# VH-VL binders against o60147, part 113

Target 1, 175 residues: o60147
Amino acid sequence: MLEKNKYLYIFRHIQTNQVLLSQGNVLKKTALFQLPYPLQKPVAPNGMRPAKLRKDHWVPLLKVEFPNESMFQSVFMQLLNYRKYRSVQPLTSDLLKLPIPVRRRKIMRQEVPNTIADLADILNKEKFPENSVRLQLSDKSDSEYADWPPSVQIDSEEIKLSRGFREKTTVDEAR

## First folded at step 6 (VH-VL)

Design i16 (framework fv_lerdelimumab)
Fold by ESMFold2-Fast, scan of step 6:
Structure i16 (fold): chain C 175 residues (1-175), chain A 120 residues (1-120), chain B 109 residues (1-109)
Amino acid sequence: as target 1 above (175 residues)
Amino acid sequence: EVQLVESGGGVVQPGRSLRLSCAASGFTFSSYGMHWVRQAPGKGLEWVAVISYSGSNKDYADSVKGRFTISRDNSKNTLYLQMDSLRAEDTAVYYCAREPYDSSGFYDYWGQGTLVTVSS
Amino acid sequence: SSELTQDPAVSVALGQTVRITCQGDSLRSYYASWYQQKPGQAPVLVIYGENNRPSGIPDRFSGSSSGNTASLTITGAQAEDEADYYCNSRDSSGNHLVVFGGGTKLTVL
């Protein structure tokens, strides 16, 4: 029997640096609803295909372990809302001067530092017990995007997995 | 206060089209994913379609893929469902529903519903 | 597609405790949420995220889960609790993004 939602799994796209949040160690296609832009071009209407998740294009960014599911759910919900809030903010005049593809690339590259800063902000506002939240990063230098509260313990061991949070990943089959 | 009001339902013959609307008020519509859920007379709830907060991602139940199109106009705080090639089995009350956050999998607010009857 | 299974009907005596169950593989990964629906009305969220109550929902409603099963418990059932109850959950990677149980009709005797 699988334990429910004690871990928050955060992934980044290998090319765009976009971030996806997941309740499980394997990304589900519903995670794509977090993205403001689809990763693939849809086909014509009436023959429209939904956005396809290429699991091999997403790598671990960090893993967060919470002491219980209530704390996990609170933080997860707040992170999704922070990301959504950022996506609807007015763009700066400098960004508006850029062609759309260049503009989007610059915005997407900022998602990793933004997500880490948002996570730290949420954890600083919540009064969790000391050393109750454990962070494991793929690149420990990413922890420098924020100041962490006493409730956070950063694991000295980095995540070494190259595809998701599993050493070997089963490729989605056509249904 | 949060309010969702569906409209556009009615009686329509098989093979015809119908467009439903859902007018949202009392919250920042552009920040929330929206769903359509239907209920055939005397039957249970069935998920129909979803659209992300930005409108960039959509998905549909297998029973309606290729026939129904979900869309939204964030400037008008309105959600739409374009229903083409209607079948008798599409007869249902159609609800629009708000999810409180992406990947939540539940709805905190529902509209009152609008009845679609597909009859020859 | 992924299915959530509920018993079609259950009854409870006034003031007694009743448990309505929901079963499915998605519940191993996601919490169930519960909706109350009275005849001619839209569904109303009564429990989300396993055991959270929205404002206005009486404390006699509670939720729990274990493995592939989620439960809605009404402790001290009242006549006004007579309704259809639906569970729903996230579909983890199938063609359906949200799945509903078939519904349970609760009769308060």
Scores: ipSAE 0.006, ipTM 0.560, lowest interface PAE 9.9, mean pLDDT 80

Design i17 (framework fv_lerdelimumab)
Fold by ESMFold2-Fast, scan of step 6:
Structure i17 (fold): chain C 175 residues (1-175), chain A 120 residues (1-120), chain B 109 residues (1-109)
Amino acid sequence: as target 1 above (175 residues)
Amino acid sequence: EVQLVESGGGVVQPGRSLRLSCAASGFTFSSYGMHWVRQAPGKGLEWVAVISYSGSNKHYADSVKGRFTISRDNSKNTLYLQMDSLRAEDTAVYYCAREPYDSSGFYDYWGQGTLVTVSS
Amino acid sequence: SSELTQDPAVSVALGQTVRITCQGDSLRSYYASWYQQKPGQAPVLVIYGENNRPSGIPDRFSGSSSGNTASLTITGAQAEDEADYYCNSRDSSGNHLVVFGGGTKLTVL
């Protein structure tokens, strides 16, 4: 039988470099709730409303294939916890010296290196079998943000941005 | 790790005022939106009020609007609910609850609650 | 309207599967989250954002949604699952108001 939820799909924003984690190969609007609170401006003067999800502004960063759903859930939840931990830490004095728009842009741009480093840290902490976790990146140079454990196999083929994470269908293969 | 402790509940007469407090520990309080949720005896959960992480944005349920005021002191890691013009229908256990991220609409941690009884 | 409707009570036999349902217009726009409440205790988050499980919540709990309906499924119900279950969601108007369902009392037979 098919194993569910053994793939982690990670997206990045084309302008801000913010990162979203997904259990599926297409982003849902609820994924925006992963973004750190202090970096989001309320859209209403008197309240908080979710930002609109523009799916065309989010592109693949990397795809992780786990040997089973249990390992996927463990790593996925730990990544969400790492992101939450980072979002609630006090800002460094260097960041506090920057104007708010510049500060936010710098913090947002750091999400790609941070997510990759956090993923590697989690995988180094857990004892997975050699070559049991497969990474496929849209830009292989992003793998240089971390040192990977022996459990990780990096795919030589990069993800094509034009297709996103969608698998080739019969329609895609037909001429 | 995360702990929320409510206090200030008690028995009050209709038309009187009461102030509830929620002491937060184990996390960076100033980074989180906070809510008050109540539950009348034998009844379900009812949302009461929300305050943003900075204290700049506040919203109230229609049933308490104009009578209740939510506030916070980030230097003391404390959330408050000032309840004025209390009515019998305000009798409930009051919980403070943490919103894990902006506009999430759910609560990852709750306090144990404090009972407010409005009775003549 | 922004109200969420739940059946007041549901029963399930030990080891069997039960589904608790929440219905309302806000669920067309927002996912439901689910809380478990035992007598004399504060609510505990068991599912958020449709089907995400917090650390420490058993994998027998899962969530789903379709249209204006959200469901909490407990597969292989255990005695300790006997509790009141509440769904909640955001106001469909988008101004960050939160609404709760009336609650469902689950009895494990």
Scores: ipSAE 0.000, ipTM 0.469, lowest interface PAE 13.6, mean pLDDT 80

Design i18 (framework fv_lerdelimumab)
Fold by ESMFold2-Fast, scan of step 6:
Structure i18 (fold): chain C 175 residues (1-175), chain A 120 residues (1-120), chain B 109 residues (1-109)
Amino acid sequence: as target 1 above (175 residues)
Amino acid sequence: EVQLVESGGGVVQPGRSLRLSCAASGFTFSSYGMHWVRQAPGKGLEWVAVISYSGSSKSYADSVKGRFTISRDNSKNTLYLQMDSLRAEDTAVYYCAREPYDSSGFYDYWGQGTLVTVSS
Amino acid sequence: SSELTQDPAVSVALGQTVRITCQGDSLRSYYASWYQQKPGQAPVLVIYGENNRPSGIPDRFSGSSSGNTASLTITGAQAEDEADYYCNSRDSSGNHLVVFGGGTKLTVL
């Protein structure tokens, strides 16, 4: 448990547009359990293991700052529940008529707008103080996927990191 | 019944400004996102701008970015479009349209439209 | 330019079936909605979310989607269906952009 964890880090896959949620600025391998398909490998004989995490394939989408850990935990858990709920919804007849790879790509492309919309829905249902939740996006236009309540302040600065939420070192820049 | 009534259209010289209004009635205006969509004479529909139900989120078509400003006054049930630096290609009927739920991207009700002519 | 492509005109005989198509990359990620527009009138929503009809829209209107293509089908066209039809969708790669097709003029013979 992190003592002062009040940040939610949201990542986007550079190829599939799939989304991962993280309590820390660096993705852990266990985050892959959030994905229903297709990045997960077959279950190992002795138990389920996610596919090996390629951290260079995940870039920042959104960072959310909450006023305290209680609000962070509530929103984070609700977002995970929304993702679980979406994974069990039946596919429409139109989607079922598409070849499996095309169908999966269409569904995966929608994860960014869906995650943004789900976050906004949760924040609209909660009664947070005005301007108490701060959003910082990699692409500010992504904020337009949803209607935000008065509790949300969108940061004028975009996330400028190309690899996760970590800052480039001078060693990385020299190589 | 749901009604959207546009006003403020007219003939205006290039480079000048015009402000359009859309008066909403028959529904809780403050609960719905609103759009402006235009149609040049004899041409197709072109999306112009969107504003969220609270007014906190706004987006514009590339053709109008930096020149047009969408706004709303929920206390007056009114949507606005401030059009600056008008050009001949802005000549169109401007429609006010309601999105039925957040980020739906389609419109369940449209106003009658107001004609803006940018000429001479 | 428009990201969604529609044929500019189509004709159908009274009582026959006609299909109007809309094609674009955004349709791989988002459903199309369809609007009917008669001369001098505002557009009217006839289909949304692929194949849902608003209250008051006749059941002869239906929608379908496959890959990068969406279709509006009118089964048993009536004289009153003569109009321009527009598809619209969200941009799949976009900044909350909404795009319209160029429109299809339906003539009922």
Scores: ipSAE 0.000, ipTM 0.438, lowest interface PAE 19.8, mean pLDDT 79

Design i19 (framework fv_lerdelimumab)
Fold by ESMFold2-Fast, scan of step 6:
Structure i19 (fold): chain C 175 residues (1-175), chain A 120 residues (1-120), chain B 109 residues (1-109)
Amino acid sequence: as target 1 above (175 residues)
Amino acid sequence: EVQLVESGGGVVQPGRSLRLSCAASGFTFSSYGMHWVRQAPGKGLEWVAVISYSGSNKYYADSVKGRFTISRDNSKNTLYLQMDSLRAEDTAVYYCARSPYDSSGFYDYWGQGTLVTVSS
Amino acid sequence: SSELTQDPAVSVALGQTVRITCQGDSLRSYYASWYQQKPGQAPVLVIYGENNRPSGIPDRFSGSSSGNTASLTITGAQAEDEADYYCNSRDSSGNHLVVFGGGTKLTVL
């Protein structure tokens, strides 16, 4: 019997600032389908497959520990729903005036502040017990993108930056 | 206004190749992801392929992967579908469709379609 | 999990309300879009992003979504609404990026 997962991992791309959500400490290839403009290598002339996830280009943004799996699943699903909402909204007139490469770079760069703001909004609405949710960031200043509820305890220790972030959890996906 | 016009359909024998074109007008073609969607006679809609605004990203349905190639020429406002090793089950009306986002998977404008019949 | 399921057929009396449903796991993560297709014609987008109507689509068309289910509602059905209706959504299963429902044939009695 394994312990149920109660951790949410959020990763960012080192160049584009695009964000991926993960239910484990190891990113799966399927996480790339969360991206509005998938980050893939060009298809080789005789190859038809998209490129695999390159873990050395993704670093942890933050890690959230919930008191139980049901709270984790609720928040995770709501974050996906917020991202879904953002992906189908019409672009603002200000963004439409920009050249396409500049526009998309600006949209991608906003994924970090948007994801942090969305997480805080969900946690403010859920009314979890005081200090029941532990938040650990790679860069503690990123917590300034939102106002956090009393349920959140921000860890004084930042996540150590490493190439291809990997930490042992209740499930080992790399086997 | 916005128009998408498919061409290149016809009757073709199994194992042969065919190239479809979709001519776009009335919008900035290079700003939009483009899709091919097909419909076999009397059947439902089936997604075939997508290409990103720049042409850098391409994805295919498993049923056509390795046989079909999607491409675009932004200077000519034209989308293409190269269909190799055609099979009877590829018989369908092929539509090109515009997507406001590569990730959204919804199509605000469709062409009229072009019929491809794969028959002996 | 990648499939979207629709009932093959539904009937509604003229002027009455009908609801067409679409079910699948992808709808937990992505909104459904809805297309109307009349015989011999290309599909027409009627609803996107849960409940947005493109220009020219009558206000009797509306959309809703909850859990793994999306619905297209036509309030006060008209004769010209008789058509096939398809839902679609993003498919994140790694098999392909877009999935369509099997379609629902609406008959206006």
Scores: ipSAE 0.007, ipTM 0.524, lowest interface PAE 10.9, mean pLDDT 79

Design i2 (framework fv_lerdelimumab)
Fold by ESMFold2-Fast, scan of step 6:
Structure i2 (fold): chain C 175 residues (1-175), chain A 120 residues (1-120), chain B 109 residues (1-109)
Amino acid sequence: as target 1 above (175 residues)
Amino acid sequence: EVQLVESGGGVVQPGRSLRLSCAASGFTFSDYGMHWVRQAPGKGLEWVAVISYSGSNKYYADSVKGRFTISRDNSKNTLYLQMDSLRAEDTAVYYCAREPYDSSGFYDYWGQGTLVTVSS
Amino acid sequence: SSELTQDPAVSVALGQTVRITCQGDSLRSYYASWYQQKPGQAPVLVIYGENNRPSGIPDRFSGSSSGNTASLTITGAQAEDEADYYCNSRDSSGNHLVVFGGGTKLTVL
């Protein structure tokens, strides 16, 4: 209840590579509304929306710390808008040549590089103070999907998948 | 060859109900999401509702939420709009419209519309 | 009321160029599409996405966008272009929610 809203938690689906954004360190079922639901055949780009949220199928991708709530809200809303913009772009002829399951898989697989590139693009457009935004990744090589501005610090310590975004417990600290 | 034909409009008293139909032909109806859009006399276009290709996903404009129900019968190539608790403000020509593909957000084909007049 | 703003009326002389504008926050995230509507007729799609024309739409119609604004340009307006023009886009506040502009009545003199 005392936690300030200055952290952006980004999750990746362990099998499909789809991405969900969260203001909290635990996904809520409403996060699924970020994923397209098919209106037509073939199915919508970026894959299908699951009927139920399986929290155990989503693992940390990255955590972003902002200096204040205003900067968090600005970047979070812009990132959601980038995702919506991508969802309305026409499919290329190369993608349309692919069978629907193969096309869907290819589009979903690209959500991680696309989200990281979008985040970097937003941060490059903003004039945040040097070293004011901290990134902590589960796999530091994912930072290579983009060029980062001087406002960004990448944490040397990776997020441990076994812990997820959960707060440290006495058991986790004792390990 | 793509054709959408609305029917079911007419004059109705406030508080009553009316059901609109949209008969589709010339394309595989079950592959497309469908929308209802209305236009009050002398006014602009207003989005009303959308239904996914299978009928499993539906969205409504706030002005009609809880009063209107969109549905479809893919075996009959027909789209429906059930309008309950009608108000004078619902007086409009109602169009059905097709989205050409998922997440496109635009309509490549429209029906000719059916007039609904809500009056005493 | 709509969440996209259009001027209610605009005039152009025969053969001249006219630009119709559409403004709203959703346009920062989604391209506008444009529809032509003549009296007593259904709307007809003239531009979708930023600048794509459906088959049968004359090349004098073009679209552009910048920031929160989208524009429909008619180069060399003809008498038959006299109509109401509506823009639409998806709403940035929700999935699959669609919003229309209030419409612009184009008079060709």
Scores: ipSAE 0.005, ipTM 0.518, lowest interface PAE 10.5, mean pLDDT 82

Design i20 (framework fv_lerdelimumab)
Fold by ESMFold2-Fast, scan of step 6:
Structure i20 (fold): chain C 175 residues (1-175), chain A 120 residues (1-120), chain B 109 residues (1-109)
Amino acid sequence: as target 1 above (175 residues)
Amino acid sequence: EVQLVESGGGVVQPGRSLRLSCAASGFTFSSYGMHWVRQAPGKGLEWVAVISYSGSNKYYADSVKGRFTISRDNSKNTLYLQMDSLRAEDTAVYYCARGPYDSSGFYDYWGQGTLVTVSS
Amino acid sequence: SSELTQDPAVSVALGQTVRITCQGDSLRSYYASWYQQKPGQAPVLVIYGENNRPSGIPDRFSGSSSGNTASLTITGAQAEDEADYYCNSRDSSGNHLVVFGGGTKLTVL
């Protein structure tokens, strides 16, 4: 039996390193609304932002298991807020000197380290019980982008891709 | 409910100064970039200036650069536009709008606008 | 002045489909967003990121783009759709980060 809104999946784009959040193991097209550059057309072969969701271009970065829906919702909303306002963060003068496409490419490359750091920051500020939050990463070395609180337990198992990389698999899941 | 309310418009002589304010409510003001967009009577929309969420970064349209200064007070949820050396061509309704600092391409909420008339 | 070009006026009969277009070189790399403005009112965002609608915008509004052209389509135009429509996109030159089209006045007959 699965509980709704207890698991958070974070996906990364294989070409741009952009990050998307999902409430299940399958990305929906609406997840593209999370991207800070919604007006940028994709550029082949280095697609910056897909015009439509190509699920084969997104791979799991990490999975987070929360002890309850309330804690999941709090962290999920805080992460969405961080991501939504990334395009309005202060940029260094060096970045501002770059043409917009080059600048955005550099910002996109930083999304994986930033998302991991943001997650850790949220979990450090929120006082969760010891070992109550479980992280499973595709590459365990990515955990080194942040210092984790005692509430976090990092799983030694890698995230495995499933045939669930289909739009209908998450919504149809039984309670 | 997101609200943006502009004030400070009026009639002013060429070469004088005027300061506009935009009071924000219904959202976390300190998390959003803010813009000023103007519209001359009977004309189209023209982007004027943007300020980042922290106030550290600013950009201006070439037509106002060196004369206008955008600023914000996050403790008061207020956006400002200081307009110096005003010209007849600055006559317009001035809107404040919420949108990404790097002009990521959309303004999801706008104020009602405040009219600035520069004439003798 | 604007880097994005729109026709100044277009008309449509009640219940029919109309397409408003926006052209510019920046549209080869960036999608347009679209704003509706009624007399004496502030602009309202109706489409962003090619074909995304904000909450509350009727499904008769849709967007598309091809090459250097972006289009706003209203399928089954209603009297309340009579307004000025502006396209907006990024300026790739770096010195001016956003540009608006000149606006298109839609008349619903």
Scores: ipSAE 0.000, ipTM 0.484, lowest interface PAE 13.6, mean pLDDT 77

Design i21 (framework fv_lerdelimumab)
Fold by ESMFold2-Fast, scan of step 6:
Structure i21 (fold): chain C 175 residues (1-175), chain A 120 residues (1-120), chain B 109 residues (1-109)
Amino acid sequence: as target 1 above (175 residues)
Amino acid sequence: EVQLVESGGGVVQPGRSLRLSCAASGFTFSSYGMHWVRQAPGKGLEWVAVISYSGSNKYYADSVKGRFTISRDNSKNTLYLQMDSLRAEDTAVYYCAREAYDSSGFYDYWGQGTLVTVSS
Amino acid sequence: SSELTQDPAVSVALGQTVRITCQGDSLRSYYASWYQQKPGQAPVLVIYGENNRPSGIPDRFSGSSSGNTASLTITGAQAEDEADYYCNSRDSSGNHLVVFGGGTKLTVL
């Protein structure tokens, strides 16, 4: 369904600041597999259940519009690779000195700056046409985590959190 | 070159104690969490215990809780496993393994192992 | 309660592709890592963090994951790939706890 879309939707968790990447404006439960740490341990009286997606706990971080699907796919896959690379790198000595719960919170907190820096790095390496990639952020100050190439145009209007990434509604579950 | 060398294995009778050592070299030992993983003859890998980089946090498999104690001496670059109240089912090759980074849950380097045989 | 399940044995013809699978609820939350173990030797890390290869591991080794399943794929299997393969992941009961799969013996025909 989303294979023709040229938008990358990036969400952040309201409590942990963990980041999820999505090809659509609506998160699917499969997006949770991107997380290095579970949001909440699944608990049920009759045993453990798979982690559940609470859509109301995820808010827009930024939206990226690409000129075409090919550029979108390239950047999306590179972002996923950057996130995997970060997840398996050695921790700094400063982080290793912290108790594990505190360390995990600090690592999670850094996903927003890291994702934005990674996106900028990918776009700086690619030679996209001037002003061909449009970014719209929920908080424009987040753009300061990186230096952007000439291919990027940052929208002066922020995403309104009350509206999320609202798109034309689909007829999902009307069957 | 990262090296982990286990020692202290041997034949012991049930109910007795044995202490394993793992000598680390080629890296900053005090920066890494360390694990003990064992493998019974002809069987699969079984996680035994972990110790954090500082020695402050220790966790054990349920099968060894209360009997085994993991410890480390960062000044000597050495990891230890004190095994008390040994049982026949503790017979295995014991590997020390370096956790690639804290809480990663995977091991980038393993020692060659030391065999512990618990028999009468 | 957390466990990882692997088939005990699998065979592949020389030069063909084989996929070894690992299943468990912890894989919904954590990536699997894969180890190769040859007789009389210590395990060797071949894949970590879903699909990353350590330096020196041939590019015929790759990893993937979907839902509660992780897979190790060997494309163009060679004789030296004959070994036991273990998956492991973080245990869902704690960040420091680790769980291993039962192992899969790969025979290269």
Scores: ipSAE 0.000, ipTM 0.475, lowest interface PAE 13.6, mean pLDDT 80

Design i22 (framework fv_lerdelimumab)
Fold by ESMFold2-Fast, scan of step 6:
Structure i22 (fold): chain C 175 residues (1-175), chain A 120 residues (1-120), chain B 109 residues (1-109)
Amino acid sequence: as target 1 above (175 residues)
Amino acid sequence: EVQLVESGGGVVQPGRSLRLSCAASGFTFSSYGMHWVRQAPGKGLEWVAVISYSGSNKYYADSVKGRFTISRDNSKNTLYLQMDSLRAEDTAVYYCARELYDSSGFYDYWGQGTLVTVSS
Amino acid sequence: SSELTQDPAVSVALGQTVRITCQGDSLRSYYASWYQQKPGQAPVLVIYGENNRPSGIPDRFSGSSSGNTASLTITGAQAEDEADYYCNSRDSSGNHLVVFGGGTKLTVL
């Protein structure tokens, strides 16, 4: 039978296209540990202020609604493992030919298609019921980065906008 | 070829200050995170500090936090470690190391090291 | 902060296989890298991220990772492999800290 839903939120950086995963609609400071050089407390002895997450730089990429918390936890943990595996693979010869700033830009740009492909791969390996997983995107064309299993229903409604503006990400510091 | 050359080591009395430099060549210095790693005579490797490629983010080992300051000058291809309030326990060979991937903690190139001896 | 544990010494006969291990909770979240250090010299990266080998490192060096353990294997040890070997990884707490193992002295008999 149907149980209470859990949501997975995925955010992208507006300038770099880097991706953050969240276990809810609140993007916590600890999510920055997914990135190179996460923002943390300044360690200088003069009592510098703690570094903060800039909420205006992160926008929703997609959200996934799961039928229960167990399915959500499984998929979320597998996505983190996929990101770990990608981080240690040798760079391709094509990437090594690029100047380092260009290489970084290309790697960061690939995080959106890679994350979407990884999500689809995980969902294809799991045997979830037909139409049990609901996917809602900010830009529906991003669904084209992968082939989706029958368990996934792509919502015709894009993530909500207000008066022509994209809704801002909710940001909280971790307790 | 990639080269990292440390300098500034020497003998210094407890409580004094010393500044180490690491001159980088053979690569685009401003594109890499840089670390300082030390090794006391006859002992193992100990991580000291890291600075991001832009210089915006800095992190330190608890043993040096509040006493050491890492910095870089990308226009001069040089990494620095300002060491204040030196203790006998800071006696070590200090290596600068280049990070293979951003935030990986994997070091593909190391300098030859510079010896710092803190004694009275 | 995390701790990485290595045995202080290991021996291997010339041409035989030896496995050096590194254990710690940070290895559940981050891959290790391995460094060879000979007396009076700077460390040299031999393996990073599970089983990746930098250019110029012989194929007798390989790595593996499972749970809280990372291993460096030398298949067909040579005399020149005699050295200290260190593992390192990032702090599993996400503090952007790096931790090193205590090192393993390899003697080739």
Scores: ipSAE 0.006, ipTM 0.562, lowest interface PAE 9.5, mean pLDDT 80

